# Ledger of designs, part 9: VH-VL binders against q7z443r523to685

Target 1, 163 residues: q7z443r523to685
Amino acid sequence: TSLNMSTHQLTITVNVTSLEKSLIVSIDPDSPLLMTLYLGFQYQPNCTHFHLNITLPKDKVWQKDEEYTWVLNPEHLQHGIGTYYITAVLSERQEGAQQTPSLVSVITAVTQCYYWEIHNQTWSSAGCQVGPQSTILRTQCLCNHLTFFASDFFVVPRTVNVE

## First folded at step 1 (VH-VL)

Design R11 (framework fv_roledumab)
Fold by ESMFold2-Fast, scan of step 1:
Structure R11 (fold): chain C 163 residues (1-163), chain A 121 residues (1-121), chain B 107 residues (1-107)
Amino acid sequence: as target 1 above (163 residues)
Amino acid sequence: QVQLVESGGGVVQPGRSLRLSCTASGFTFSSYGMHWVRQAPAKGLEWVATISYDGSNEQYADSVKGRFTFSRDNSQDTLYLQLNSLRPEDTAVYYCARDFEYGGYDAFDIWGQGTMVTVSS
Amino acid sequence: AIRMTQSPSSFSASTGDRVTITCRASQGIRNYVAWYQQKSGKAPKFLIYAASTLQSGVPSRFSGSGSGTDFTLTINSLQSEDFATYYCQQYNTYPITFGQGTRVEIT
C-alpha cells in the first residue's frame, strides 16, 4: 500500500518513540539496485523536499552489509519523537545491466552503545556515538573512553515488491 | 470543505511593500506545505515560493529571492507573504495553494481565489 | 531552471473531439508532472499528478501520459465545460516551473 509503481518509489514509515537510540534503516534487494532515500518528519518527502538524504548502495564500505544501510543518530532526528517517512526512489540507471529486483526487504532497527558505569551501577551511553559503519548485524561504537560495551537492538523486518 | 482565502492585495508604487495573507479552513493546516503562485495579466502561471509544514524550510523563485518572505502561523491557520521592494513586473494575481500529499508532491491540489497586486507609478 | 514548453499554444475544437496537448521538459524529470485546468477569471483546478494519475473527482475523459521529457494530456470526447487553458507543471527540481499554457477554444 506504500509502494507507488508509477513513480518507481516506495515509502517506509518509522514511528520514533525515543531519541536515546539511533535508527538503522536496512534495504536488502535481491540484486544490485541504485536508489536515493529521503527523510521527512510528519510528511512524505520527495527529491525536492526532505530533511536528509542518502544514495545507496554506499561505495565506501568496509563490509558488504553496510552497502544498503542508513544510520540516523538522534542528532539527525531533529524534530523529536513522532512519525518519520522515508521515500526510496529508484534510479533509472541501474549498475547491473538487466537487473530489476521485484523483491526488496526493508528492515528498521534501533541501537545504542552501552557500557557499565561502575560509579552509578548502571548502563550508560555517555561519551559514545553510533558510527556510520553500523549495520543491522553489528553496532559501531565511536567512544572517547575505554570500557566494555553492550548494544540494545530491536528489529522490524518488512518485505516489499518493486518494479 | 477545504478552502483558502487570500487578502492584502492592492495598488502600490514601485519600491513599496505589501503583506499578503491566506487563511485556511477545512483541513489540518499544520500538516501541509504551502505555496504562492502568481499570474500576471494575460500571462501564465509562475511559482513564487514554498514553505514546509512547520515553517522551517522555504524555497523562493530567483525573481523574488531577497525581496519576498514567506511565513506561516499554524496556530491561526494563516500564511503570510511579505512583498518588499516591489517592481512593476511583480504585478499579478497572487494565489496561495496547498501542497498535495503533505509535501511529497509539489503539486497544488487546493487553490484560493487570488488577490490582485498592482505595482504602478 | 527546467523549461516546460507546451504545444500548441491554442487550438479550436468541438464537443465530442479528442484533444491532445503536449508538454516538453528541457531535461529529464521522470514522471514529476502535474496538469491544471484554468477557466477565465478563475483559479486553476488540479487534474493530474505523477504524469498519469487522475485526481479524485476529475472526469475519466481526462488522461495523462509520458515520462522523461515528453508528456501529454488527452481529453476524450470534449465537453462544453472543458474549454479552458491547460498548464503542465514540473516538480522534479526547484524552482518549480509551469508550461506557458494551451488554450482550448470552441469552434
Scores: ipSAE 0.000, ipTM 0.482, lowest interface PAE 17.1, mean pLDDT 80

Design V01 (framework fv_levilimab)
Fold by ESMFold2-Fast, scan of step 1:
Structure V01 (fold): chain C 163 residues (1-163), chain A 121 residues (1-121), chain B 111 residues (1-111)
Amino acid sequence: as target 1 above (163 residues)
Amino acid sequence: QVQLVQSGGGLVQPGGSLRLSCAASGFTFSDYYMSWVRQAPGKGLEWVSGIYSGGSTHYGDSVKGRFTISRDNAKNTVYLQLNSLRAEDTAMYYCAREGYYDSSGYPFDYWGQGTLVTVSS
Amino acid sequence: DIQLTQSPSSVSVSVGERVTIDCKSSQSVLYSSNNYLNWYQQKPGQAPQLLIYYASTRESGVPDRFSGSGSGTDFTLTISSLQAEDAAVYYCQQYYSTPYTFGQGTKLEIK
């Protein structure tokens, strides 16, 4: 799915039904776009009223697909389960003084880190969390114990509005 | 026009050090990611290090801990400090611009002329 | 690390012939419709020159006889009507992730 950011912003609606997994928000513009994303719980956020924000593209990345990816762990979703709104606002100061409208693809997904727990013969996420270098294509797992890792990955349906 | 002019190479004994410089002109240097790529005599290309516009650095495994990339945006110059040099570091070293902020893409679109580094006793 | 393997390692062809050089990646370099794969030409005694980026987009000033194709893990550089000045070593390069890596190179010689 592609959206036009010529109106300076777009809104993404995400229904969080479980705090067991991390939310991954991936923005993929057809040309480089400086933007800020704002997170709100049960309200549409803006630059003066939000819970969390991030400026994209990210500077310190290992892979190009990390540049426009925001990882929101359960601790970042502080208001619990429910409807979260993300507002993406195009920066007025674009590199190269680019005034051309851009098409943007938006994908949201959930992921979690698991390890095999020999005692119970099952997969467990205890002591692991999803790292900030995760993307729509790979999960970074940060664990506080020595273990063998695995991850699962799901694309979550969402509503996106251009405003 | 875009120019990358290199300097600082030479002959060094194993364990020695050198500082390579790459002076840029013809574009807004601070907006661009810069990389160093080397080529041993008669061999292929090997990416050595990169520095992003915000100062974040990355290194190839063979040079990590020995080489340091840095930039001086006021002087439009990117540097590569080579320490603990080994015979296998003998190569032509190229600086290159990465077109990250250019809508044309992320390739190495301009290269310096190259600086020869020879590590020998 | 992503490894790139080129084939053939060397090829000798006559002026006017078509030549293809393949590049195989150990993992996909495709992200959101873009293949992060470049092709460079290096003539003896010169720095490399960019030919193709995003696997198939020709750099400005590069002759129409050069074209790139492929997606994911398998890529091809084609020179449709070889000229004498095309004798060079050709390299593919991925910029999907650091460390950036190059193929080992393909030496193109004119008979």
Scores: ipSAE 0.006, ipTM 0.510, lowest interface PAE 12.6, mean pLDDT 80

Design V02 (framework fv_levilimab)
Fold by ESMFold2-Fast, scan of step 1:
Structure V02 (fold): chain C 163 residues (1-163), chain A 119 residues (1-119), chain B 111 residues (1-111)
Amino acid sequence: as target 1 above (163 residues)
Amino acid sequence: QVQLVQSGGGLVQPGGSLRLSCAASGFTFSSYWMSWVRQAPGKGLEWVSGIYSGGSTHYGDSVKGRFTISRDNAKNTVYLQLNSLRAEDTAMYYCAKEYDFWSGYFDYWGQGTLVTVSS
Amino acid sequence: DIQLTQSPSSVSVSVGERVTIDCKSSQSVLYSSKNYLNWYQQKPGQAPQLLIYYASTRESGVPDRFSGSGSGTDFTLTISSLQAEDAAVYYCQQYYSTPLTFGQGTKLEIK
């Protein structure tokens, strides 16, 4: 996937089939890029017409992969199942890099936080949500209760909302 | 042109709180990283906290859990909330701006605000 | 955390002499062809002022007698033909990783 530097934008299409899980949108540019992503439901968004937006990287990119990851929880996908469009627009404040076309990899994934609920003998997501430090490889779980999670999930202690 | 005007320092007892303010002008404040750097009397510089234009915050190990950095882009102001103050937090506190998002250096510093933690 | 170690801690020299201040980083601060290492000058009673960024680029308004060199982990600030107004504490600083860190400082005294 390539960004057209003359138009300074890229459009991503995501088909959401379930609102039980969070959508992870990961942008992997070949060099640092300052950009804003806009989300639209069943239409291609732009800077004046969008449902949600985020500026990436969230922080300095040479340190952490999560800086180019947008986490969209079910509450952000409240228009229901269907086709969502994401338009990425390059900031005019790049450090000269926009003179040439850039290659940008885009990966989307879905994830959810679960814990074992002893009384019902089942896995539950109640009281937990996927955190903003999540990536396509690792899920950050933020819970309002203290419990044990599946081995494939992790909890960042500093961001867990428990007593 | 660029100005960083600080306020909010003073003398407090151990365990007390203060809020420092840094009012910015002469640049598009909302687009820049803002940091706080402190200097204890006769000692060197210590980076305390930073806030990205996108809202993420970072802290030095000595102040995590006690200090909170925030910004009000409508007022062009960055704040540092100091809680659970200790004698070792006594220092001149400077706010500093980065030159640009990609620049990696502080081009302007505020005049400094003295914080004294003493009984 | 990245540790920056400066040497010497203090130096006393005469006007017209050359002085060098070294800064060693515990890990490389090189990213995308830029060394995220900066030098600041602090005169008594004043806020620090930027002298050099990206290891070797002189800030606007800084005299030519100040120069920076080095890459990766070893950096040097050089002041040629020292002047009386150069008496100050000099700090190196890395901007590669948070927490941002400074060297302990080098006090330059003019005899």
Scores: ipSAE 0.022, ipTM 0.582, lowest interface PAE 7.3, mean pLDDT 81

Design V03 (framework fv_levilimab)
Fold by ESMFold2-Fast, scan of step 1:
Structure V03 (fold): chain C 163 residues (1-163), chain A 119 residues (1-119), chain B 111 residues (1-111)
Amino acid sequence: as target 1 above (163 residues)
Amino acid sequence: QVQLVQSGGGLVQPGGSLRLSCAASGFTFSSYDMSWVRQAPGKGLEWVSGIGTAGDTHYGDSVKGRFTISRDNAKNTVYLQLNSLRAEDTAMYYCARGDYGDYVFFDYWGQGTLVTVSS
Amino acid sequence: DIQLTQSPSSVSVSVGERVTIDCKSSQSVLYSENNYLNWYQQKPGQAPQLLIYWASTRESGVPDRFSGSGSGTDFTLTISSLQAEDAAVYYCQQYYSSPYTFGQGTKLEIK
């Protein structure tokens, strides 16, 4: 979607139908663009009224595609199932060259860390959560166990059990 | 000075349609969320619909699927299309400047437009 | 949806008297130190007018005799010294979440 040139903001609407998966929000500007995203449940958030926020691009990323990606886990969707609104607001101070991007792409996706659970002969997400280094291209799994994953995941164990 | 001038409304039979208009002046229309609030004769206020600055639309459960809110920033006008009208939709309809975000109150209201649904 | 209940439904008082109108929310409308609760006045034959926003902030042009208080789920509108022009129906409204909802209204009559 295009930037709202009148208000220097963009609104994204997401209908959450399940709290079993994490929501991935990816913003892809033509050029570097400092912005803040605000999350609201059943209302359009702003800098004064919001549940959660994030400033993009992110600092200290593992890969470049993480810079404009916001990962919202079920625990972040505190009001449960329903319509969530995200307002993206351009910062009054831009770093580097100040150019309004000619195009801003927004992609939303859902993801989950699945592994085959031999004991129960089923797929399970138990003991894992989607990590903040996830993107629409790959899921970071933060797990308290070292189980085989049959997906394009990258795994960062939350606890070490090397004994 | 902020002014909201309403038009449209009237008498319509059940199942009919009407389009309400609210023309704004005295402020930067595109910077404000707009809402419609109705009041049945002798009853209280009921929020019906809202439209944000990004064009996002919101509706009360009683009107979802039947009413459509829209805005034309070039004309400084917000509209409410009423379809499949029922007797219980009979009310005075007010447009109001208010917010789904930054401006959190209905600080200016139009004069109201009466909608009567009767056979 | 958040339900707002006002008390009393109607009240008759004399000029110069104090009156309080209560508004109770079915759930908290407090977020980040802000109460998302407004008060409106509607005089006969007129559109509603904003009196108070953020539960206690008086709108520009509203007389000092009007004040709002409360937090979370319990809110009060107080008129400290009634004037004849205060005869109206008063409504509380929450804007914490959509759909926005109003209380049923309190009719204030001057004797």
Scores: ipSAE 0.000, ipTM 0.453, lowest interface PAE 21.3, mean pLDDT 79

Design V04 (framework fv_levilimab)
Fold by ESMFold2-Fast, scan of step 1:
Structure V04 (fold): chain C 163 residues (1-163), chain A 120 residues (1-120), chain B 111 residues (1-111)
Amino acid sequence: as target 1 above (163 residues)
Amino acid sequence: QVQLVQSGGGLVQPGGSLRLSCAASGFTFSNYYMSWVRQAPGKGLEWVSGIYSGGDTHYGDSVKGRFTISRDNAKNTVYLQLNSLRAEDTAMYYCATLYYDILTGYFDYWGQGTLVTVSS
Amino acid sequence: DIQLTQSPSSVSVSVGERVTIDCKSSQSVLYSSNNYLNWYQQKPGQAPQLLIYWASTRESGVPDRFSGSGSGTDFTLTISSLQAEDAAVYYCQQYYSTPFTFGQGTKLEIK
């Protein structure tokens, strides 16, 4: 059974304003929904033209809320600041019968790991990377040193119909 | 083939308003970040505002709260609404793409400029 | 905001001479292996024209006498053999983060 991918997709638009922060994309479908996400910089991606992709839900996660979360670190946003487009395309094969377009909630956030650096008396991100277990509610900080951490979140919730 | 054609400048009194327009052709306008950059007579370049292809906006501190950038993708046009104008806003205003992509290169196209003079 | 400081503010040189213009950033504009710094040339009555992007990559059509160098916070634009048509104001600009910022400009005059 072939799906018409132009009618079984959604587009997410994200404005990246800094190369020092990681982008977190969270999709919460009303019911389990197998999909592939494609990332494009300043253009809408598709299955034949994209920078990066991921299949959701993720099959090996530590916590359940990671299943539909995509973490894009600065090295994944190598095209720089600007508008990134994410196209989510439904798989032709769903777990269980899919009868209607699903309602999904989409939340995007930017985050960074900070710690207080005593020598310079300032907040620094040096030696830290945002980890793949991060979600919109918590930032996993992978650091090569021990210290107290903080993070900043800017979240834009959205609910869209998947076509 | 790529062109940015500007209009809408003029002489206005302090406290007045103007709307600047920049009509784009020769590229997929809706996919591009657009900026406004100004230059006071005899002075340097100052970035004023930008608008992402998705519609989100950014402003320089000197114009925040007074200027509004917007775009009409169906008309391939970006606008800058100037309100509460001051003598210090007197400048040549340029629209420009100012965007880059590591894989496809840099796209730097500038309009011809629109003069805004704020004086009594 | 990232501040860019250019030096000198003006310079007067003869045709055929070498000239250098420096740009210092208040913070690093290096990400991965790329410096997010442009150089522009502006002639009287004209819009700025891009000369160099990524700190050292010449824009198509720009003469090879123009070169950019530097990394992180310290950048230099070099014109190796000045021509009469090079009289202009030169600006550095960062696109590492918004707001984008420009240096204050360097006026190049030919004796």
Scores: ipSAE 0.007, ipTM 0.528, lowest interface PAE 12.9, mean pLDDT 79

Design V05 (framework fv_levilimab)
Fold by ESMFold2-Fast, scan of step 1:
Structure V05 (fold): chain C 163 residues (1-163), chain A 119 residues (1-119), chain B 111 residues (1-111)
Amino acid sequence: as target 1 above (163 residues)
Amino acid sequence: QVQLVQSGGGLVQPGGSLRLSCAASGFTFSSYSMSWVRQAPGKGLEWVSGIYSGGYTHYGDSVKGRFTISRDNAKNTVYLQLNSLRAEDTAMYYCAKDWGYSYGYFDYWGQGTLVTVSS
Amino acid sequence: DIQLTQSPSSVSVSVGERVTIDCKSSQSVLYSSNNYLNWYQQKPGQAPQLLIYYASTRESGVPDRFSGSGSGTDFTLTISSLQAEDAAVYYCQQAYSTPYTFGQGTKLEIK
């Protein structure tokens, strides 16, 4: 779904049902769009009241799919399971030749890293975490042991409102 | 009108240094990413380095640790400092303007600056 | 790094004919709805000029005889009715991952 950012902000609603997986939030604007995302638990955040924030596009990226992706690990979802709200606010200073209204697509997903434990004959996530270069297309797995791993993935239903 | 005017370059001995400059006009320079792309004589194009509007830099593997890209937004200029030059760095060096912050397509190019590394 | 391979390396065609140039990427350059693949034209003694971005979007001022197509790993630049002025080297370039990389180039000669 594509949304018009001409109102200078949008709201994303995410229902977190498990703290065993990392939440991936991907914003895909049709043109470069400076924005700040704010995270709130059971309330709609703003620039003066939020739990976490991030400025997009990210500066230190290796691939295009990282630029507008926010990775929220279980440690970042410190209020537990429930409804989280993300407010995206357009920067007053936009980059690029064009500052016309932009359309954005929003996708949320969850992922986790697993490896095969020979001793227990099962998959485990112990000693692995989802890295900040993860995207909805690629999971970066940071493990503290030698292993062969896999990740799982599914799209989290969302509600997006433009103010 | 968008223009990128390059200067610097020249003949230098292996191990030497040069500073390339690219003066921009016709757009809000500070809002755009800039890159350097080189072309060895008779060869294809190689991306060398880029600098985002926010100042973050990236380099191709062949030049990491030797070249430094920088920008001076007050002068509308992007620079490429070339150190520890090698014969294989001999090339025409182009500065190029990204269409925006991070699109990675280059809508305007400078005229090029020749760098020759020879003993 | 992402590697781009162009084919053919050179081609010679008469004015008015159609030509296609292929570019194959070692990995997908598709993110969401956009393919981060661009095409450039370079005439002898000149800097490259942008022709196509996002695989199929023509740059302003580029004649409509130039078109791009493809998705993921396989891309094509088509010139539907060659003009003498189209003699040049054509490069594909990916912007999906840094370092950005170019194909080796395809030299187009007009008979």
Scores: ipSAE 0.039, ipTM 0.643, lowest interface PAE 5.6, mean pLDDT 83

Design V06 (framework fv_levilimab)
Fold by ESMFold2-Fast, scan of step 1:
Structure V06 (fold): chain C 163 residues (1-163), chain A 119 residues (1-119), chain B 111 residues (1-111)
Amino acid sequence: as target 1 above (163 residues)
Amino acid sequence: QVQLVQSGGGLVQPGGSLRLSCAASGFTFSDYWMSWVRQAPGKGLEWVSGIYSGGSTHYGDSVKGRFTISRDNAKNTVYLQLNSLRAEDTAMYYCARHLEYSSSPFDYWGQGTLVTVSS
Amino acid sequence: DIQLTQSPSSVSVSVGERVTIDCKSSQSVLDSSNNYLNWYQQKPGQAPQLLIYWASTRESGVPDRFSGSGSGTDFTLTISSLQAEDAAVYYCQQYYSYPYTFGQGTKLEIK
């Protein structure tokens, strides 16, 4: 879904209900935008008060759709289950423009990597992590054992405020 | 029990280098941000550098370009590389932990490591 | 940079008396409902120890004679009924923004 970045800032609200999966946040602009995302737990973050941050677009990506995707593994969600806020702030240093009104598409999803565990006759995530090259179109699985793997993917609800 | 054990201080000449180490135990080191705070003899506290759990770094203006903070999560250790040392860098250097969000204080500190820069 | 100014710079009091230490910030350290202001105690020859965070929340294990108050730019650490072991230097610290900064310290001596 597309939102106008006319005030140079938006806040995404996501309720994390389980730490068994990684959170994928995609903020895909209709034209290139330099932005910084700030993560907060139970509070709306800003550039001087935040838990984690990332500058988008990412450098040195394998595929173009990685450029505006932030992968947050359970170890990054240190505060546990609950409401997380992500504030996206447009950089003042945009390429060739003083004002940068743009449309952005915001998608949030959860994903996890699995392998078939013969002993228990079930899928297990042990020894596997979701990698930073993951996107809404594909999950990168990084496993510490030789096996066949699969992943799941679920779009999750989010609220977006422009203020 | 949470422990931060420091090492690597000493006496060096101006322009010299030292590497300080802070070894952590009793908690999940990779979940915490780590900072270095120094205190010149008889003076107050000055924040020097910080490193996020994921590796992003920040520095105070007085040390930027000369000091480098790093961490090795497999060894539960944070380091501070001190280069181009000046007489005014003489201080007790403390490592301290804090949670990743900015609302977390420095709740545990190392014992301190003395760095003396003299000629 | 946010500057923190403490007053007094030093104070000498008797066991059982009340002491207040003030910390003034050059700009507000309030975000939403939280004040990003800590208090630390440093005894001679030791590393600092956390006493109070979020301006008024006592760290686990800290005696209830220590209390913090204030909001925005003006903060106070209060020690009711001083004990001999409270002789130390006390520092306020802001973690609202980088670089993190400390007050200059208040030396508490017991008669």
Scores: ipSAE 0.000, ipTM 0.470, lowest interface PAE 17.9, mean pLDDT 81

